# Designs tried in a protein design chat: VH-VL binders against Epoxyqueuosine reductase QueH (queH). Part 3

Target 1, 182 residues: Epoxyqueuosine reductase QueH (queH), of Dehalococcoides mccartyi (q3z8v0)
Amino acid sequence: MAPKLLLHGCCAHCTAYSFKYWQEQGFAVSVYWYNPNIHPFMEHQSRLEAMRKLSAEMGFELITEPSYHMAEYFKNVSANVDGRCRICFDMRLGQTAAYAAGHGYEYFSSSLFISPHQKHQDAVCSAEALAKETGVRFAYADLRKRYSDSRHITKPLDLYRQQYCGCVYSEYERFGKPNSPA

## First folded at step 24 (VH-VL; from z6 with heavy chain S54T)

Design b24
Fold by ESMFold2, look of step 24:
Structure b24 (fold): chain C 182 residues (1-182), chain A 121 residues (1-121), chain B 115 residues (1-115)
Amino acid sequence: as target 1 above (182 residues)
Amino acid sequence: EVQLLESGGGLVQPGGSLRLSCAASGFTFSDYEMSWVRQAPGKGLEWVSDISSTGWTIYYADSVKGRFTISRDNSKNTLYLQMNSLRAEDTAVYYCARDRGLWSGEDFDYWGQGTTVTVSS
Amino acid sequence: QAVLTQPASLSASPGASASLTCTLRSGINVGKYRIYWYQQKPGSPPQYLLRYKSDSNKQQGSGVPSRFSGSKDASANAGILLISGLQSEDEADYYCMIWYSKAYVFGGGTKLTVL
């Protein structure tokens, strides 16, 4: 029996190669969508729709429960906006590890580890702590140099392309400063 | 065959320093979290410190925080414990223990033979 | 108040069973934790025996006889190591352990004597 891995999908463009990689390593992979960091709601829905299209194209199971909990994100982040990335990783990876523990997944990982734009060490430290707490193994590979392979898969699919990391704080950091594009 | 070989123990005065090493073989060291566990003469087991496979996540027992530093060199398959400001209460056999790996293993499923640290004036 | 409490000693006859308890502090629910068990004979390092969280989430150490088994007593808030068919070689110290509050915590150990 192939060991089961629950792969948190941060977006379709990061997930495509990450899914293929873990499948090729011999895992039975399901993709888990939990991204309370994506705002506004319509942006979240656009990215989720892109993931649904990728799921149909690649044939992987996509799990989208629980519902979108935007208010909980802001409750956890608002007192420390500058340090929010670790809090965000703890929320997203924490939910993934908890789901894995409750549903017979021996392993969890995330498509975050392919992104050259994420705070990689903070995400790894979050996952390492969660693995110790939950007993679910953290399947780690540093895939940052493989992001172009993921885009090779998704580019022909004409999927929705995000313009910022996901949260309104990152949107403002990209576009809201005086010298930024409008 | 999994092997863990501790070294660097000895007799030291209070306030002194020692550096313990643990040479690992028979498994992919960089896949495994590692710990130090100690046992004072005639006493039970006490966990000291833990370091993740990447070396990026580190934990310490309250009794050693600020005095001991755990580290690893994955290219040399070696775990280290730098012990500073040693006290009589640190007198123990120090075990290197393999923790869970990324793909297999269970917490402290293999132990070394230990190295003895004696802190006495 | 200790996180894990084990009786200091236990005696049992050859061929009988021994039930070693590892009681968690009030307020720490045994059902939440993976409980690890280790055996230590005089002059030797500890040896991993088994881990128990539930009947569907447990693991026997390599080469550990099936007469060693783990369980939990929820009403006593305790992990249990059962050793059936006791042999003279089972005379040893036995430790339980959990991951709690960013630390590994051992019980104080039980010295098992086989008469």
Scores: ipSAE 0.690, ipTM 0.884, lowest interface PAE 1.7, mean pLDDT 93
Fold by OpenDDE, last read:
Structure b24 (fold): chain C 182 residues (1-182), chain A 121 residues (1-121), chain B 115 residues (1-115)
Amino acid sequence: as target 1 above (182 residues)
Amino acid sequence: EVQLLESGGGLVQPGGSLRLSCAASGFTFSDYEMSWVRQAPGKGLEWVSDISSTGWTIYYADSVKGRFTISRDNSKNTLYLQMNSLRAEDTAVYYCARDRGLWSGEDFDYWGQGTTVTVSS
Amino acid sequence: QAVLTQPASLSASPGASASLTCTLRSGINVGKYRIYWYQQKPGSPPQYLLRYKSDSNKQQGSGVPSRFSGSKDASANAGILLISGLQSEDEADYYCMIWYSKAYVFGGGTKLTVL
């Protein structure tokens, strides 16, 4: 029997190859959607819709957290905006690991580890710490070199593509005036 | 067969420094968290420090924070503990212990034979 | 006051059962934690025995006899190591351990004497 792995999906374009990779490694993979960092809500819904389409195309089980937890996100980030990314990872991966622990998954991972746009080391540190805390094993692979392959998988699907990381701070960093503090 | 071999222990004066090493074999070292655990003469076990497989996540006991540094070289299958500003209360047998791995293993499922550190004037 | 408290010593007869307790400090729910147990004999390093969180979440060390088992007593807020059919070779120090507040914490250890 294949070990069960819960894969946190940050977006469809990152999840495609990540899912394929872990399947090829011999895991029974389900994808978990929990991204309280994606704002505004309509952006969150657009990206979720893309994930749903990917799920249908690739045939993986998609589990969505019923709660958006936007207020909780801002509550946690407001005190430390500069450290928001680690807080973000802790929330998203924390929820993933907790869900995994409660539903019989031996492993958890994330599509975050394929993205060249993420603070990779910080995300890994978050996952490592959460693995120790929850007892769920952290399945780690540096898939950054396969990011383009993931995009190639999703290209023919014409899925919504995000223009920024997800949070309003990252949106401002992407589209705001240079050197103008948020 | 999993093997852990500690070295670097010895006699040192208070305020001195020592560097411990743990040579690992019989398993994929880079897939495992590693820890140092010490035991003072006639006393119980005390955790000292832990390091993740990547080396990016590190924890220390309060008693050694700021004085001890844990590190690892995965290319050499070796765990290290740099001990500075040593105190009499640091006198103990220091064990290298394998922690839980990415794919297998349990917390401290294998231990070395230990190396003795004696801090005395 | 200590995170984990173990009795200093326990004595039992060969063939009998021994229950070693690991009591968590008040306010720390034993149900939340994986409890690890180790055996140490004089002049030797500790040896891993088993891990217990629940009946559905437990692991027995390789080569560890089945007479060693883990459990919990919620009412006492304690982990329990049960050794059935005690043998003379079971005489040793036993330590419990948990991961708590970003640290590994050991109990003080119990010296088990087989009389």
Scores: ipSAE 0.905, ipTM 0.945, lowest interface PAE 0.5, mean pLDDT 96
Fold by ESMFold2, fold request of step 26:
Structure b24 (fold): chain C 182 residues (1-182), chain A 121 residues (1-121), chain B 115 residues (1-115)
Amino acid sequence: as target 1 above (182 residues)
Amino acid sequence: EVQLLESGGGLVQPGGSLRLSCAASGFTFSDYEMSWVRQAPGKGLEWVSDISSTGWTIYYADSVKGRFTISRDNSKNTLYLQMNSLRAEDTAVYYCARDRGLWSGEDFDYWGQGTTVTVSS
Amino acid sequence: QAVLTQPASLSASPGASASLTCTLRSGINVGKYRIYWYQQKPGSPPQYLLRYKSDSNKQQGSGVPSRFSGSKDASANAGILLISGLQSEDEADYYCMIWYSKAYVFGGGTKLTVL
């Protein structure tokens, strides 16, 4: 029987190839949606709808966490906005690893590891620590050079396209920074 | 067969330095976390430090933080422990131990024979 | 305040069973942790025996006889190594270990004597 892998899906566009990759490595893969970092709520819903469409097209199981946990996200990051990305990884991957431990998944991973613009080493360190804490194995592959393959899968599907990483801090960094000193 | 061969132990004065090495063979070294564990004469086991398969996540016991540095070279299948500012309480047999790997294995499922470090005036 | 406590010694007869305990500090729930067990004979490095989290999440070390088994006693907040059918070669020091608070922590060890 194929070992079970729980794949955290950060967005549909990163997940398409990541799912295919782990399936081809011989895993029974389910995709896990938990992204409290995506703001505002309607942006979160737009990205989740894109993931649901991808799930229907590719035929993978999509598990959605019912709680959004926006307030918990801000509580955890507000004292250290400069270091928030590690905290964000810890929240999302932590929930994924915990779900995997409680539901018979031998492995977990994330579509984060296909993104060329993430803090890759910080995300790997987060997953490594969580694997040690939970006992669930972290299935790691550096897929950053395969992002275009993921886009080739999603491009014909006309899915919602995100315009920033997900959090209001990243939205401001992309679109709205004022001059300093203000 | 999994083999772990420690070297670099010896006699050193307090405040001195040593570098330990552990040569690994019989398994895919880059798939496994690695640890150093020590045992003082007539005493129990004390974990010293751990390094992840990538080398990016590192942990130290409080007793050695700031004095010891763990590292690995996956191209040479070798684990290292740089030991600075040595103290008498660092006197022990130092074991190289394999932790759980990405795909298989369990924490400290294989141990080397150890290398002896003696810190004495 | 020790994180893991093991009795210093235990004696049992050949053919009998020995139950080695590894008690976690008050406030640390044994149910949450994977408990690792190691055997060490004089002059030799430790050898891995088994790991136990639950009946559905456990692992026996390669070549370790099935007469070695792990369990937990929730009411005592303890991990247990059971050795049945004791043989003279089982005379050794036995250590338990967990990952706790970003560190591997060993118990003090139990010297098992087979009389």
Scores: ipSAE 0.740, ipTM 0.891, lowest interface PAE 1.5, mean pLDDT 93
Fold by ESMFold2, last read:
Structure b24 (fold): chain C 182 residues (1-182), chain A 121 residues (1-121), chain B 115 residues (1-115)
Amino acid sequence: as target 1 above (182 residues)
Amino acid sequence: EVQLLESGGGLVQPGGSLRLSCAASGFTFSDYEMSWVRQAPGKGLEWVSDISSTGWTIYYADSVKGRFTISRDNSKNTLYLQMNSLRAEDTAVYYCARDRGLWSGEDFDYWGQGTTVTVSS
Amino acid sequence: QAVLTQPASLSASPGASASLTCTLRSGINVGKYRIYWYQQKPGSPPQYLLRYKSDSNKQQGSGVPSRFSGSKDASANAGILLISGLQSEDEADYYCMIWYSKAYVFGGGTKLTVL
């Protein structure tokens, strides 16, 4: 019987190839949505709907955390906004590993590891520590060279296109550049 | 056949340094977390340090923090332990041990034969 | 205040059972932890026996006879290694281990004598 892998889905674009990769490696893959880092709530919902569309297209099980823990996100990052991305990974991957431990998944991973836009080593270190704490194996592959392959899968689907990492801090960093008066 | 072969032990004076090596074969070394575990003469087991398969996550026992450095070279299938500022209580047999891997294995499921470090005047 | 406490020695007859305990410090709940067990004979490195967290989350080491089994005693806050049908070759030191507070922690070991 195929070993079960719980794949944290950070977004549909990153998930498409990541899911295909782990499925091709022989895993029974379910995708887990828990992204309290995505703000505002309507942006979170737009990205979740894109993931639901991808789930229907690719035929994978999508498991969604029913609670949107926005307040917990801000409470955890407010004292260290400059180092927030490690805290963000700890929250998202921590919930994924805990769900895996409680629901018979021998493995967990994340679509974060295909993204060229993420702090890759910090995410790996977060997952490595969580694997030791939970006993769930961290299935690791560096898929950053395959990011364009994931976009090739998602382009024909006309999915919602995110414009920043997810948090309001990243939104400001993207769009808050000084403007000339018009 | 999984094999772990330690080397680099010997007699040193207090305050001295040694570098231990562990040559690994019979498994995909880069898939496995690795540890050093030591045993003082007539005593029990004491974990020393651990390094993840990527080499990016490292842990140390409190007794060796700041004095010992674990590292690995996945291209050479080799685990290392740099031991500085050695003390008499560091006298032990040092074992290379394989931890859980990405795909299989359990913590300390294979051990080397050990290399002896003696710290005395 | 040791994290893991094992009795220093235990004796049992051939064919009998031995129950080796690994007690966690008060305030550390045994139910949370994977308990690892190792056997060491004189002049040899330790050998992995098994890991136990629960009946649905356990693993037997390769080539380790089924007469070795793990369990937990929640009321004693302890991991248990049961060796049934004792053989003379079971005479050895036995260590338990957990991952706790960013460290692997071993118990002090139990010397099992088969008389």
Scores: ipSAE 0.686, ipTM 0.877, lowest interface PAE 1.7, mean pLDDT 93

Design b24
Fold by OpenDDE, fold request of step 26:
Structure b24 (fold): chain C 182 residues (1-182), chain A 121 residues (1-121), chain B 115 residues (1-115)
Amino acid sequence: as target 1 above (182 residues)
Amino acid sequence: EVQLLESGGGLVQPGGSLRLSCAASGFTFSDYEMSWVRQAPGKGLEWVSDISSTGWTIYYADSVKGRFTISRDNSKNTLYLQMNSLRAEDTAVYYCARDRGLWSGEDFDYWGQGTTVTVSS
Amino acid sequence: QAVLTQPASLSASPGASASLTCTLRSGINVGKYRIYWYQQKPGSPPQYLLRYKSDSNKQQGSGVPSRFSGSKDASANAGILLISGLQSEDEADYYCMIWYSKAYVFGGGTKLTVL
């Protein structure tokens, strides 16, 4: 039996190759959607819809967390906005690892590790710590060099493309006034 | 066969420094977390420090925080422990232990023979 | 109070069963944690025996006899190492361990004497 891996999906464009990679490594991969960091809600839904389309195209199981947990996100981030990314990773990967532990997954990972736009080391540290805590193994691969390949997979599908990381702070950083703090 | 070989132990005065090494073989070192565990004479086991496979996640026991530094060189299959500001209570046999791996292994499933550190005036 | 408490010593006869306890401090739910067990003989490093979180989540060390098994006593908030069919070679110190609060924590160890 192939070992089961729960892959956190941050977006369709990152998940495509990530899924393919772990599948080719011999894992039975399911994709887990939990992104309380994506705001506003309609943006969250647009990206989720893209993920659903990808799921249908690539034929992977998509598991969506019923709870949005936006309020919890802001509760956690408000105390340290500058450190929001690590908090974000801890929430998203924490929920992933917890779900994995409760549903018979031996491994967990994330499509975050393919994105060149993410704080890669912080995300890895988050996952490593969570693996220690939960006992679920962290499947790690630096896939940043394959980011373009993931985009190539999704290009023909004409999926929604995000223009910022996800949170309202990242939106402001992308579209707000330069050198004006949020 | 998995092998762990500690070195660098010795006699040192209080306030002194010592650097321990652990040479690993028989497994993919870079895929495993590694730890140092010590045992004072006639006492029980005490965890000292842990380092992830990447070296990016590190933990220390409260008793050694700020004084000890764990590190690793995956290209050399070697684990290190830099010990500064040594105290008499740091006197112990120091074991290198393999922690869980990315794909296999359990917490401290293999141990070295240990190296002795004696802190005395 | 220590995170993990073990009896200092235990004695049992050859062929009998020995139950070694690892009691967690109040407020720490034993059900949440993986309990690791190690055996140490005089003049030797510790040896990994097994890991136990639940019946569906346990692992036996390579070469470790099946007469070594792990369990939990929820009412006592304790991990249990059961050694059945005790042999003279089982005389050793036994340590339990958990990952707790970003640290590995060992019990004080139990010296098992086989009479």
Scores: ipSAE 0.910, ipTM 0.947, lowest interface PAE 0.5, mean pLDDT 96
Fold by ESMFold2, fold request of step 26:
Structure b24 (fold): chain C 182 residues (1-182), chain A 121 residues (1-121), chain B 115 residues (1-115)
Amino acid sequence: as target 1 above (182 residues)
Amino acid sequence: EVQLLESGGGLVQPGGSLRLSCAASGFTFSDYEMSWVRQAPGKGLEWVSDISSTGWTIYYADSVKGRFTISRDNSKNTLYLQMNSLRAEDTAVYYCARDRGLWSGEDFDYWGQGTTVTVSS
Amino acid sequence: QAVLTQPASLSASPGASASLTCTLRSGINVGKYRIYWYQQKPGSPPQYLLRYKSDSNKQQGSGVPSRFSGSKDASANAGILLISGLQSEDEADYYCMIWYSKAYVFGGGTKLTVL
């Protein structure tokens, strides 16, 4: 009855309100975890554990891609590290759209679109192109002004707090430069 | 009801320019991708350009790339095609076509009546 | 090396069926693509008929009679528009279309004559 939407979850803190929003719009929402951009593996597992805790708290289905695909991530971005964000969006949203197409989801979206810290237009362009390729509709809403609502949901849960965007390149950019936080 | 009304066609010499407009009504314009499709006299359909609902993703046919510019104004419910450096091979009826939307619709499910562009010396 | 190939013409009798083919170029697998079909009568803009990807992923255009249907022939690498119970009003040009390599691509069109 309710149209099915596959929501890529970039992290628990962005997913909390994004899930609630799409559920309130009348969709049957499942959250899809595929984040080969998160390193090292223990950081990936810490963020995934936070997502599992959120799933238990909010009652949403969490689908995890069994393959981590870290090696594929590095192969795809190594020749163009400065442009990696678009490649990263293409990987994560591409896998989400492909899963949606193969499992009866008419719609896909991502918790990326609530984040004030992401290259929003690049992520939208990636999703628009993938929707055209796969035929799965891209459910778009600009939720950046609602990020505080997501933190309101997650703060009481004492979830793991990430300290950098996700990849080792972003970790170095944040902590490894002479004037960067240690 | 869904309506698409093209305008701006006419007779132009090679090398000239024209700007086509397509006025949309009867649907939420900002929810839909839009395309231009053309048809030369007695010939088949040829896709020209596509623009996403946000206006951020744009595609062009190779035959017009660098000469034509698609744009949209969601506040005016209007699609545009700026055509520069026109050639005789651009002579065609130009259709405004609604592409699929965010929530409904299918690729080119509604078409305008077309506007005729003739490039001749 | 056309991406989509359609026969230029096809004739069939009233009440019979017509099977219009849209063959994809070798190396482009028909199974991966949504095939869109459009009807165009002389002097009029095209009209959307239907889209077919698979039996579980298809859509009929608004007001399009159920005697129009889509399918695929994997062995011929082709999309198929089937029109059963042909009527004189079905006489028209028919185009197939796909999204391929960042472009919409139309076939050359088939002129269907109902005699």
Scores: ipSAE 0.739, ipTM 0.892, lowest interface PAE 1.5, mean pLDDT 93
Fold by OpenDDE, last read:
Structure b24 (fold): chain C 182 residues (1-182), chain A 121 residues (1-121), chain B 115 residues (1-115)
Amino acid sequence: as target 1 above (182 residues)
Amino acid sequence: EVQLLESGGGLVQPGGSLRLSCAASGFTFSDYEMSWVRQAPGKGLEWVSDISSTGWTIYYADSVKGRFTISRDNSKNTLYLQMNSLRAEDTAVYYCARDRGLWSGEDFDYWGQGTTVTVSS
Amino acid sequence: QAVLTQPASLSASPGASASLTCTLRSGINVGKYRIYWYQQKPGSPPQYLLRYKSDSNKQQGSGVPSRFSGSKDASANAGILLISGLQSEDEADYYCMIWYSKAYVFGGGTKLTVL
């Protein structure tokens, strides 16, 4: 049997090629949605809908965490806004690894590792640490060079496209007044 | 066949420095976490340090934190341990151990023969 | 109190079974941890034996005889290494290990004597 891999999906546009990649590597891949960092809630829902459409199109199993955990996210990041990205990775990948461990997945990964907009090394460090904690193997591939390919896959699907990373801080950084800290 | 060969051990005075090396062969070194484990004469095993396959995630035992530095060169299939400010209690056989791999392997499933470090006045 | 505690020594007869215990400190739930076991003979490096978290999550080292098995005693909060059909060559030091609090932690080791 093919080893089972739980792929954290940060968004449809990153997940498309990531899923294809790991499937082609011989894994049985399921996609896991858990993104407490995406705000506001309606933005979260829009991106989730995009993921659902992708799931239907590509035929992968999409597992959605029932809990949004917005309050927990803010509880964790409010004390250290500058370090919010690592906290974000730890939450998202932590939940992914925990779910994987509890449901018979030998491997976990994330579509975060294809995005050129993410702190790649920090995300990898988060995953590496979580792998040691949970015992679930971290399937790592630097897919940043294939980001455009992922977007090419999703382009004809007319999926919702996010304009910022996901958190309200990133939204402010993108659209807010320059040199005005959040 | 998986092989780990430690080198760099020797006699050093307190406060001195040594650099240990571990040459790995018989497996894809870059896919594995690696660790140093030491054993003082007549004592048990003590973990020293661990480094991820990428080298980006590193852990140290409290007893060596701030004094020892673990590193790796995946292009040379070599693991290193820079030991500074050495103390008498650092006297031990130092083992290189293969840690869990990305795709296979278990924590410390292979060990080198060890290299002896003696810290004495 | 040490994270992992092993008895200093254990003796058993050839052909008998030996149970080596690795007791976790109170407050640390043994059920949550993968316990690794290693064998070390005099003048040799340690050798990996097996990993045990649960019956559905365990791994036997390559070339390690099936007479070596891992288990847990929840009531004792301990990992167990069982050696059945004890042989003279099984005389060695045995160490348990876990990943705990961002560190690998070894037990103190048990010296097994085969009488």
Scores: ipSAE 0.905, ipTM 0.946, lowest interface PAE 0.5, mean pLDDT 96
Fold by OpenDDE, look of step 25:
Structure b24 (fold): chain C 182 residues (1-182), chain A 121 residues (1-121), chain B 115 residues (1-115)
Amino acid sequence: as target 1 above (182 residues)
Amino acid sequence: EVQLLESGGGLVQPGGSLRLSCAASGFTFSDYEMSWVRQAPGKGLEWVSDISSTGWTIYYADSVKGRFTISRDNSKNTLYLQMNSLRAEDTAVYYCARDRGLWSGEDFDYWGQGTTVTVSS
Amino acid sequence: QAVLTQPASLSASPGASASLTCTLRSGINVGKYRIYWYQQKPGSPPQYLLRYKSDSNKQQGSGVPSRFSGSKDASANAGILLISGLQSEDEADYYCMIWYSKAYVFGGGTKLTVL
């Protein structure tokens, strides 16, 4: 039996190739949606809908965390906005690892590791630490060079495309005044 | 066959420095976390430091924080431990241990033969 | 107080069973942790024996005889290494270990003597 891997999905466009990759590596892959960092809520829903469509197209199981945890996110980052990304990774990957541990997954990973727009090393550090803590193995692959391939997979699906990382701070960084602090 | 070979041990004065090396073979070194564990003469095992497969996540025992530096060169299949400001209580056999792998392995499932560090005036 | 406490020594006869305990400090729930066991003979490095978290989450080291098994005693808040059918070759020091608070922590070790 193929080892079970829980893949955290940050968005459909990152998840497509990530899923394919781990499946091709011989894993039974389920995708886990938990992104308390995506704001506002309607943006979160738009991206989730895109993920659902991808799930239907690619035929993977999509598991959605019922809780949004937006308040918890802001509680955690409010004291250190500059360090928000690591906190974000810890929350998202922490929940992923915890879910994996509780539901018989031997491995966990994330589509975050394909995105060139993410703090890659910080995300990996988060995952590595969580693997130690939970005992679930962290399946790591640097897929940044395959980012375009992932987008090629999703291109014909006409899925919602995000324009910023997800959090309101990243939105401001993307669309706000240059050189103005969040 | 998994092999771990420590080197670099020796006699050093208090306040001195040593650099230990562990040469790994028989497995994909870059896929495994690695640790140093030491054992003082006639005493039990004490974990010293751990480093992830990428080298990006590192942990230290409180007793060595600020003095010891763990590192790795995956291209050389080698684990290192830079030991500075050595103390008498650092006297021990230092073991290299293979830690958890990405795909296999358990925490400290393989050990080297150890290298002896003696800190004495 | 030490995170892990092991008896300093234990003696048993050949053919008998030995239970080695690894007691966790009060406030640390043994059920939450994977407990690793290692055997060390004089003049040799430690050898991995097994890992035990639960009956459904355990792993035996390669080449380790089946007479070595792990368990937990929740009432005692302890990990247990059971060695059945003791042989003279089982005479060694045994260490338990856990990952706790971003560190590996070893017990003090138990010297097992086979009489």
Scores: ipSAE 0.851, ipTM 0.925, lowest interface PAE 0.5, mean pLDDT 95

